# VH-VL binders against q9vpl3: the designs that were tried, part 270

Target 1, 224 residues: q9vpl3
Amino acid sequence: RGKINIQRPKAPHYERARVVAVTQPKYPELPKAKSCFKTRAERTQQQQENPYNEIIAREVRNWLDHSRLVAFFHLSSITADDIFRVRVQLHKQNLHLKSYGSKIIEQAVKNTRYEAIVPLFHSNHCIVFSPDPEKTAALLRIVRRVPQMVLLGGIVEETMLSRNQLVAYAQMPGLHAVQAQLVQTLSQAPGHLIQQLQAHQNSFVQVLDVHAKNQMNEETPKST
Short names: E, the ipSAE of ESMFold2; O, the ipSAE of OpenDDE; V2, 0.75 times the mean of E and O plus 0.25 times the DockQ between their complexes.

## First folded at step 10 (VH-VL)

Design B42 (framework fv_cemiplimab; at its last fold request DockQ between E and O 0.43; V2 from the best seeds 0.73)
Fold by OpenDDE, fold request of step 14:
Structure B42 (fold): chain C 224 residues (1-224), chain A 122 residues (1-122), chain B 107 residues (1-107)
Amino acid sequence: as target 1 above (224 residues)
Amino acid sequence: EVQLLESGGVLVQPGGSLRLSCAASGFTFSNYAMTWVRQAPGKGLEWVSGISWSGSSTYFADSVKGRFTISRDNSKNTLYLQMNSLKGEDTAVYYCARDRFDSSYGLYMDVWGQGTLVTVSS
Amino acid sequence: DIQMTQSPSSLSASVGDSITITCRASQSISSYLNWYQQKPGKAPNLLIYGASSLQSGVPSRFSGSGSGTDFTLTIRTLQPEDFATYYCQQGYEYPRTFGPGTVVDFR
C-alpha cells in the first residue's frame, strides 16, 4: 500500500482524472464585480427627480433673484469648523455662503442666462451670494485668509467674470469714483490736445522763420 | 430714510389700462427685488407680482397673470406695474414693497410704501 | 398655491392682555412665515420674519413661533397702539399668499 505523499499527490488514474475533470463544477466566471462604485456620472443619471431637488433649486433661484454678486469657490479639504468660521465672517458682511449639489444648480439655472456656470460645480464647491456688488472687495479680503477656498469666478450684475476679472473688479474704485476719474480725464483731454496742436504749429512757424532768415542772409551781398 | 412712494392710482373704466410707479429712496434700489401687493377696500392683503433685482425674473399671481406686467428702472430707482384689461376686482390700494430673502427666513417684505388707490368703475 | 388661514378672525382684548393669533398653512412651509401689522388707513409693517425673527424697531412684546404648518403670533402686554389687523404670509414659494387677517380690537 504505497505511502500517500500528501505533499505531492500522485496523479489519479486516467479514468478517475477524466471523471474528476468532467464533474468539476464549471463555476461561471463570477462577473468581475462591477465595482459597486457607480461612477458619480451613473449615480447622477438615476437620480430620480427628487422633489427635494426642486425645493432646493427654488432656494438657489431665490438667491439669484436677490444677489447682484455671486462668487464661486472651490473647496479643498476644509473642515466644518473652518467653514463655519468663514460663514460667520461673511455673514457679518451680508455675504451668504452656500453649498449646493451640481444637479441642484443645473436645475436652478436651466434655461437661464446662468446655465454656463454648471460646469463649475463638478467638485466640492461653495457659492457666496450678496445683494451688494460693492462687497466684492470685502469678500475677497475674507477668503484670502482661507486657503481652502479658491476663487473660480463669479457673476456681478448678471455678467460672468473670471477670477482675474473679479479681482480686478474688486480693485476698482466705486462707480462714482470711476465716473469722477473719467470726467477728470475727459476734462484734461482737450487741453492736452490743444497743446499738442499748438506745439506743432509753433514748431512749423519756427522752422519757417528760420528758413526766411536764412534766405535773407543769402541775399545780402557781402559788400566787399 | 428708506422710503417707497407709489403713484399713478386713479379712477379707470373697466377694460382700461393704468401704469403705477413706485419711487424708491434712501437705499440702493438695484440691490433689492421688489413686489406689488394690493388690498381691496375692506379686504385682506393680496400679493400681486414680484421682480428680481435685475428684472430678469418676474412672478405674478394667477388673478393678474397675462394682464399685468412688472418692470423696473434701476437707473431711476423706480418700480412699475403696468395694468391692462382692468376689472372691478382690481380695485384696491396698491403697495410696493422691498423684498428680502434668506434661506433661513424665506421671502419677506421689510419696507412698504403708503400705497396708491386704483379704482376701476364704470 | 399654498392656502393660509388665521384664527381667530377677530378678537377683543384689553390693554395689558396677552393675545395669541394662529396661522396655518395648507402645506409645510418650514419657517418661512412672516407677520405683518396693518393699522387702519396705513400700510402694512413687517413684525416678524422667518416665523420668529423680530423685525428691527418692533417692540419685544411681539413674538412669533412655529414651524411646518402651524404658527403663532403672541403679543404680550397689549398696548393701545397695537390696535390693528395682523396678517400672516408664507414666504416659501410663489405666489406668495397671505392669511385673511386677524382684527384686534380693544374692549
Scores: ipSAE 0.898, ipTM 0.964, lowest interface PAE 0.4, mean pLDDT 88
Fold by ESMFold2, fold request of step 14:
Structure B42 (fold): chain C 224 residues (1-224), chain A 122 residues (1-122), chain B 107 residues (1-107)
Amino acid sequence: as target 1 above (224 residues)
Amino acid sequence: EVQLLESGGVLVQPGGSLRLSCAASGFTFSNYAMTWVRQAPGKGLEWVSGISWSGSSTYFADSVKGRFTISRDNSKNTLYLQMNSLKGEDTAVYYCARDRFDSSYGLYMDVWGQGTLVTVSS
Amino acid sequence: DIQMTQSPSSLSASVGDSITITCRASQSISSYLNWYQQKPGKAPNLLIYGASSLQSGVPSRFSGSGSGTDFTLTIRTLQPEDFATYYCQQGYEYPRTFGPGTVVDFR
């Protein structure tokens, strides 16, 4: 053992290196843009030293302008190889794994309904964007095998969902089955529910809330 | 099968108003942001306006700010451009386009309509 | 506002030739540069996005390169259907400005 251990890691596989280059943001020269993910301390320092905070906030706004699904995760320590593998798996499903500092997120969502998400970004985290909310189930299946990523919640169709609501959303049957469940609910519900559904632009959210609560009441989640 | 079809282009007098429509088919319209681009006769392309998937964010070229508005109806798969206080320089073919974003590639327009001609003349 | 320029403004070429079109941005736009093709009287269509990524259905004789401020579209082995106007466009910020176009004519 010496004071420093200078060993070369195994050279990255060409396909892995190519995917990383394709999926990473392309910005004006950044000396340390080797990985998409950084520790909390590194993200905080880079934000303070980066003169392009508005440029990065614009990237987040562009993601939000193009994403019907946004999922938030707490991120524990993870190797570069493991996070790269996860990002590749997600990318195949049109799911885009990113990380941004809390100040950048705050600047990006200023004067929007999403300001409530900012506290989620005070700890080490990552975020997944997708234009397709039907990919929520695929997201959760992939992340289930990554204990370093812990789901905190998400945004679907501009509606903020808790962890349990997002899990319930992902477990719902396809669009046609959801429509059938909505019709059955309206047929069974008293006139107040039908009136509220007709009077509110957020009627679908009410059905999702009831469905999520029923799932929690019936059983507890278990896994081996 | 993926298709965008503009309509509503006609001759209008200066100072007049006109609303363009863009009908989308063959894809999930609500998954995508949308863009309007125009081309004056014999000239190049000019970006006019953009709108997020939900309609909550809108963007405009300086030449049309305050005069044009952009909107969408996701239930009808339709994009709109409301043009007010029209000037001769607004004479152009107006295209709608499906917008895309990825932080690896930036913003780009991957599907275009056929265009509709707006003529502003007395 | 980011100004985009293209060179040349026009060129003449024969079927089978290889040509290069250059696009320059007034500031760095990373690799957020797109190329569109437009035939007379027709709508534009996307060829290249993100400087070098080929849109689905576009022949491999088209390629793009560049980063920062200087970008290139290359068309190898020109075909009769490639005689058109080519526009670059930055996708870095609003307004999403286009270059003035390059007309590629049959000699």
Scores: ipSAE 0.763, ipTM 0.908, lowest interface PAE 0.9, mean pLDDT 80
ESMFold2, look of step 10: ipSAE 0.702; ipTM 0.887
ESMFold2 (binder alone), look of step 10: mean pLDDT 94; pTM 0.954
OpenDDE, look of step 10: ipSAE 0.862; ipTM 0.946
ESMFold2, look of step 11: ipSAE 0.732; ipTM 0.897
ESMFold2 (binder alone), look of step 11: mean pLDDT 94; pTM 0.957
OpenDDE, look of step 11: ipSAE 0.869; ipTM 0.949
ESMFold2, fold request of step 14: ipSAE 0.760, 0.762; ipTM 0.906, 0.905
ESMFold2 (binder alone), fold request of step 14: mean pLDDT 94, 94, 94; pTM 0.958, 0.959, 0.959
OpenDDE, fold request of step 14: ipSAE 0.891, 0.894; ipTM 0.961, 0.963

Design B43 (framework fv_cemiplimab; at its last fold request DockQ between E and O 0.42; V2 from the best seeds 0.74)
Fold by ESMFold2, fold request of step 14:
Structure B43 (fold): chain C 224 residues (1-224), chain A 122 residues (1-122), chain B 107 residues (1-107)
Amino acid sequence: as target 1 above (224 residues)
Amino acid sequence: EVQLLESGGVLVQPGGSLRLSCAASGFTFNNYAMTWVRQAPGKGLEWVSSISWSGSNTYFADSVKGRFTISRDNSKNTLYLQMNSLKGEDTAVYYCARDRFDSDYGLYMDVWGQGTLVTVSS
Amino acid sequence: DIQMTQSPSSLSASVGDSITITCRASQSISSYLNWYQQKPGKAPNLLIYGASSLQSGVPSRFSGSGSGTDFTLTIRTLQPEDFATYYCQQGYEYPRTFGPGTVVDFR
């Protein structure tokens, strides 16, 4: 149970990244090899590295083409046994835990609406992909027991969500659950039905507002 | 009961246009990427086009690029293939298929429709 | 583009035989190889994905193996319903490509 120590120290990393994004220009220095001249060996090395990067970037693009849910986590030191156990638990829920270098992510999302996620991958991280956004609640329940994984935010249905927005999304009942609740309300005695329908209508409107807002919002973990 | 049902295949003149539809039922259509595959009479299978779950990313075989467009309407659980400038070589049975991806297994098509025949003949 | 080849192109066999169909990719495709079965007049159906994973509902007499460029589909104890054409297909990159097919005829 050493979770308090690990989780509490993680806050500075998350907050520091947020502050840097807000208070500084987006122009990091462009560190080339400090020399404008490249040997033949260096050129050959760069060409070979590029083809392998594209193979892995393709894998990321395939994940994005097949995933309505993408969640980003900061990952602190964790044993191989612990991360394997988490990966297995996530896999049972159709949640796929992966990690990719920032150069790979940059290449994968280049010229897409997701370019803003690249800075998240400069620190130690992991990503969870899933085709089913209704698995967001299961994701958060499983990782709550894993203090080494700190939620940064995510993408749901191509909309960037902050950490708090993703948590709020996970707490909404599914549309099927809302539809089932309405059917139950309509089957009750007529006098009681009117009262209960008005109460459930208010809850249903709140859920739809959150869904509509989440689908329209653009946000990065570095928002002000 | 997962089902895909293609429709819209007819006889068309060369240079004509046609839109195929694929109706999906028995699963959450929005969770899946989708693919069109065709088969000329007496020939093998040829991949035609794929589309991401949202419709934002599309992919085409060189033989149809620039002439065919793929789209989907997630509210209607329907996949579309718009075929323009049709040629005799486009004569085939067109199948829609449900796509899957996992980095352990790659891309694969786990559910197929019955197919619809497109004939391009003058 | 990744070219897929299959061998044999056609095969005659008796009920109870064990048969093997091979598929070769023009470059490494990891284990991203799928096998589909198509009976005459019917749509294809998935047998095996990821080289060796058996699709739900497919009889255990079907098995797949291989990685890299060389892949094998094996049908042990051939049944009458196994008369069909078998296609391999790479799921590694776009354009996605199929092998030319192997027709399995019963004698």
Scores: ipSAE 0.819, ipTM 0.927, lowest interface PAE 0.7, mean pLDDT 80
Fold by OpenDDE, fold request of step 14:
Structure B43 (fold): chain C 224 residues (1-224), chain A 122 residues (1-122), chain B 107 residues (1-107)
Amino acid sequence: as target 1 above (224 residues)
Amino acid sequence: EVQLLESGGVLVQPGGSLRLSCAASGFTFNNYAMTWVRQAPGKGLEWVSSISWSGSNTYFADSVKGRFTISRDNSKNTLYLQMNSLKGEDTAVYYCARDRFDSDYGLYMDVWGQGTLVTVSS
Amino acid sequence: DIQMTQSPSSLSASVGDSITITCRASQSISSYLNWYQQKPGKAPNLLIYGASSLQSGVPSRFSGSGSGTDFTLTIRTLQPEDFATYYCQQGYEYPRTFGPGTVVDFR
């Protein structure tokens, strides 16, 4: 009676092996474990209209109703203390730093002209609100010192601006200054036009004079 | 000085229409949402309507919804309240007020006009 | 709609007295409550915003407190010029609603 080697069991007889192979239950491949971790996106979609979301969305809408300047920032790894410092600095300039979830923003701007901003809020973000668009320069000055805050864009007087456009806006002189410049430019325009018109006339007169002189020289008989 | 001045309050017949104006001075008008509040004689204060800084969003009390329209001309620093289908119950002093909002404080009105009296009577 | 109530509807006090007016909301309004003073024949003036923040130019004898549904306005050392009607107003949501007012008269 051959010693049953428990460590290396003898392969079953060919016929038995066939039967075992055919009778092996084909267990359906366990569905690849859908990572129980619903992506943040999937979790956010299933969140039933939480009454809380509406309350916060209302807050966002109120900010929008009272803010001529809205700036959007991406937040990199920033500490709570750093955020607090920035918040204080901004507040001194009547700039209000807020952070809301993407779903809240979506709910707040749904069916509004601002719906296009929703994609900006897929990551960590913050929003700065201000009733005064003239504070844009101050905002950018403050944020420049905070590398963790990256400007994404903004809304100025209901117009969506890219990052570059917002920066350009901040560099523009105030409305009154621009108006003054326009007036100055316009006041100079007639003078320039007159000069250009006169230049052409003067050129014509010069050409005519040259022509007249040439004709006179041709008519002077070579006195032999 | 920050000032709001209401005008347009007169005697009108029931079913009539009236447009109130509120002229703002001493501040940047378009930086602020605005509100109308009314007070019937001997009664308390009643919110009527609010408008966002741009005029894009408007809010109305149920008592005036569909009859009143709120608008603003930021170039003229003026707030308007168009009142149609006026009723006796609309008799009140109408105040315009400057709105403020902060998530820490909520909605509040920090500047008020002196009001204009609207009387709806046959 | 959020309903606002005030108590008392009227009170009589003497100069120098401390008085307290209460305001109640039908639901929680966080700290979004404002107090206005209205003198006879005049427009309302903001006294307190956000339940406890004193409006600029308002005397320090005025103070507000409370959160949620119950709020109080306190006037310390009542002055002759404090004869007025006081209104609470919720700034939580539209429609904005006012309390019925509290008349403060002098004895």
Scores: ipSAE 0.899, ipTM 0.965, lowest interface PAE 0.4, mean pLDDT 89
ESMFold2, look of step 10: ipSAE 0.803; ipTM 0.922
ESMFold2 (binder alone), look of step 10: mean pLDDT 95; pTM 0.962
OpenDDE, look of step 10: ipSAE 0.876; ipTM 0.951
ESMFold2, look of step 11: ipSAE 0.781; ipTM 0.915
ESMFold2 (binder alone), look of step 11: mean pLDDT 94; pTM 0.961
OpenDDE, look of step 11: ipSAE 0.881; ipTM 0.954
ESMFold2, fold request of step 14: ipSAE 0.784, 0.778; ipTM 0.916, 0.914
ESMFold2 (binder alone), fold request of step 14: mean pLDDT 94, 94, 94; pTM 0.961, 0.961, 0.960
OpenDDE, fold request of step 14: ipSAE 0.889, 0.896; ipTM 0.963, 0.964
ESMFold2, look of step 16: ipSAE 0.720; ipTM 0.893
ESMFold2 (binder alone), look of step 16: mean pLDDT 94; pTM 0.961
OpenDDE, look of step 16: ipSAE 0.866; ipTM 0.946
ESMFold2, fold request of step 18: ipSAE 0.777, 0.794, 0.801; ipTM 0.915, 0.921, 0.923
ESMFold2 (binder alone), fold request of step 18: mean pLDDT 94, 94, 94; pTM 0.960, 0.961, 0.961
OpenDDE, fold request of step 18: ipSAE 0.898, 0.895, 0.897; ipTM 0.964, 0.963, 0.964

Design B44 (framework fv_cemiplimab; at its last look DockQ between E and O 0.17; V2 from the best seeds 0.00; counts 0 for: pae E 8.6 > 2, placed apart)
Fold by OpenDDE, look of step 10:
Structure B44 (fold): chain C 224 residues (1-224), chain A 122 residues (1-122), chain B 107 residues (1-107)
Amino acid sequence: as target 1 above (224 residues)
Amino acid sequence: EVQLLESGGVLVQPGGSLRLSCAASGFTFSNYAMTWVRQAPGKGLEWVSGISWSGSSTYFADSVKGRFTISRDNSKNTLYLQMNSLKGEDTAVYYCARDRFDSDYGLYMDVWGQGTLVTVSS
Amino acid sequence: DIQMTQSPSSLSASVGDSITITCRASQSISSYLNWYQQKPGKAPNLLIYGASSLQSGVPSRFSGSGSGTDFTLTIRTLQPEDFATYYCQQAYEYPRTFGPGTVVDFR
């Protein structure tokens, strides 16, 4: 009795194959978890001049009014489940993941200093908002594990930053730490100056002493 | 402890000007939008003005628009309300409040000061 | 501007009673409604935000419900410290607007 090849089972006889095909349980397609993120097509369709857009635009404005950190991401073939997981992780850090249509963003930032961000929203995108700019490092740590989220740039303290600038910002010590370092450096400067000034004076005195000693030795007659 | 302390409320004549201050402590002031609310004696609450965390966005009630200015100094943890062309109707206790925002819950004021009384009278 | 109304303007109740205050908006404000409590001579305190979310530190006897235009604040088993004025506030759009208030006093 030939060893049943479990890796490449022989195709069943055509009659058996037919029976198997007919008797295969039709499992209901798992309801495609409606991604909280609408596909580009769905977003475009909803972008019809809907009074609702103004309402959502207002929400975006509210986010901007309350967020010192805003990060923009491109979404590349991310599943609803993955988005949900990321959202939960971000939320634990008081980071709020949102997605809006391009028209909504345009309406929200119209006649504001943020109009320059509109081109970033032509593709599948999401935005992360936070009231705390110190959470930038946490944000980047979380999204690093999500290759489908590509950082495009962001706004920190009302300043537009590139991707690289955001990364650099996240690596910087906190403002207080920097201030402390500055104070420490400044406090050391006067001490160093005093030491240098004193060193020159001391050297001069030493040279004079040596000179005086040499003169005294020359004046002592060798009593033969 | 999270605290807001209003100051600057005094008696002023109609047409006069006054600047109110609200000092914040116990939290990172720059992370929060702020609001002024007033209450006339024996009356209800009236929203007056709001300001974003940076001060780049300001909002006003129609009753004070063009006369009042809201500003903030994040380095001093202080919120301001400049009131010009004061009227008798502006007589009220003025409260500063900290704003919170969530897309699911909207905007709400979770911390309030004790208020400062502004009296406009001839 | 969105107009807010409250009912009743005042009510008298006894300790242990359950009371309900109604707030109505002139247009739909979704769930962006907040409830504040104010005692005489004191600043307002946040009770409920987002129509139904209880502020931290507020007793569970307070509850909010509603959406759209009609909202309710319920106080179960009224306590002596609950005698105050209650205000609803819409946070849907600027300008923000408050209801006229409901005074809850002792019967």
Scores: ipSAE 0.774, ipTM 0.900, lowest interface PAE 0.7, mean pLDDT 87
Fold by ESMFold2, look of step 10:
Structure B44 (fold): chain C 224 residues (1-224), chain A 122 residues (1-122), chain B 107 residues (1-107)
Amino acid sequence: as target 1 above (224 residues)
Amino acid sequence: EVQLLESGGVLVQPGGSLRLSCAASGFTFSNYAMTWVRQAPGKGLEWVSGISWSGSSTYFADSVKGRFTISRDNSKNTLYLQMNSLKGEDTAVYYCARDRFDSDYGLYMDVWGQGTLVTVSS
Amino acid sequence: DIQMTQSPSSLSASVGDSITITCRASQSISSYLNWYQQKPGKAPNLLIYGASSLQSGVPSRFSGSGSGTDFTLTIRTLQPEDFATYYCQQAYEYPRTFGPGTVVDFR
């Protein structure tokens, strides 16, 4: 006998589609127990914030706090197949491609030294995280063939680097100890990084299709 | 040989202060986050505090916020826990641990010290 | 804060038994769960990280599984050195929290 409301043929695919989205997570409905005062009253005062946004923001902060390499890219019009291939190549090198909404980034960097990165997320973007700063050269080699990913800058060992500084860092030979010393000497004030990013804002002709690119994040790729 | 060695645990009076040290050897200390975990006699494990590999981010359990400070000196391969306004409930063995961060697996404590006993009583 | 629970709180077993210990989180922690072993008077040791990954040097009779809120640690063919207390610990968010522990006693 089966009632259709207890057996849903499409529910499993909906859950998997949420996991592969690279722009915004789809938010499930909140549980009805949110008005419970047995927990801190501060949870009920957070009705303006989706609870999953706070969880995702904590994920971003953990990645920022514990990644020695972070690279920021502007993402131009790109197919779902192309971005998937790039993500796979990066993953093989312990480089992790992520994207988050601007509000989530603001929550994640609040009261940190990284608040200056928030304006980078006004447009379509992606972030690459890695525990291995030695992988900077591999990152740049992979994205060299992807003109849709435009390097904006990065963070190496908690020092903000401009695009040119990150490229220079990637070409330096050396041991981790030597590279840590070089990053300290190569670091420019955050104002210099901001000035270079502002100069590149005037070259956003390729970003006119930002709204069109958002359509590609709902497609699921087929395996080879 | 990778090892962590805690020191500084003694008997102190309530309201007192104490600084614990954790000496690291056999690995590149500055590559790893570090954690303090405590265990009251006959009780389970309680996470106390953590610090990022550079020392720029610090984290605390609610029970110790505002009283404890965590720091590290990467040039000396040493982790510190400054404990102020000590209470009887702070009596425990304090372990330091090395956190590994993996972008796929998160944080996990793969190397532990043998612990140092802090006793808070009159 | 994420609360962790373990079941059972204690367990009696014989050498050669297979046992299962469960750990539950108060909210989803994905697969960011670690398992630790502690013998009396000794520091804890890492067994499993990322829910199912076996730490180097840990015998293959240990295995972990689970995702979301429910996790298990399984010990096949229990050995004399496995009589200890086992703790789960979430690494999804701060403060990182441990379960209350499961004592595995010799029968």
Scores: ipSAE 0.012, ipTM 0.554, lowest interface PAE 8.6, mean pLDDT 76
ESMFold2 (binder alone), look of step 10: mean pLDDT 94; pTM 0.960

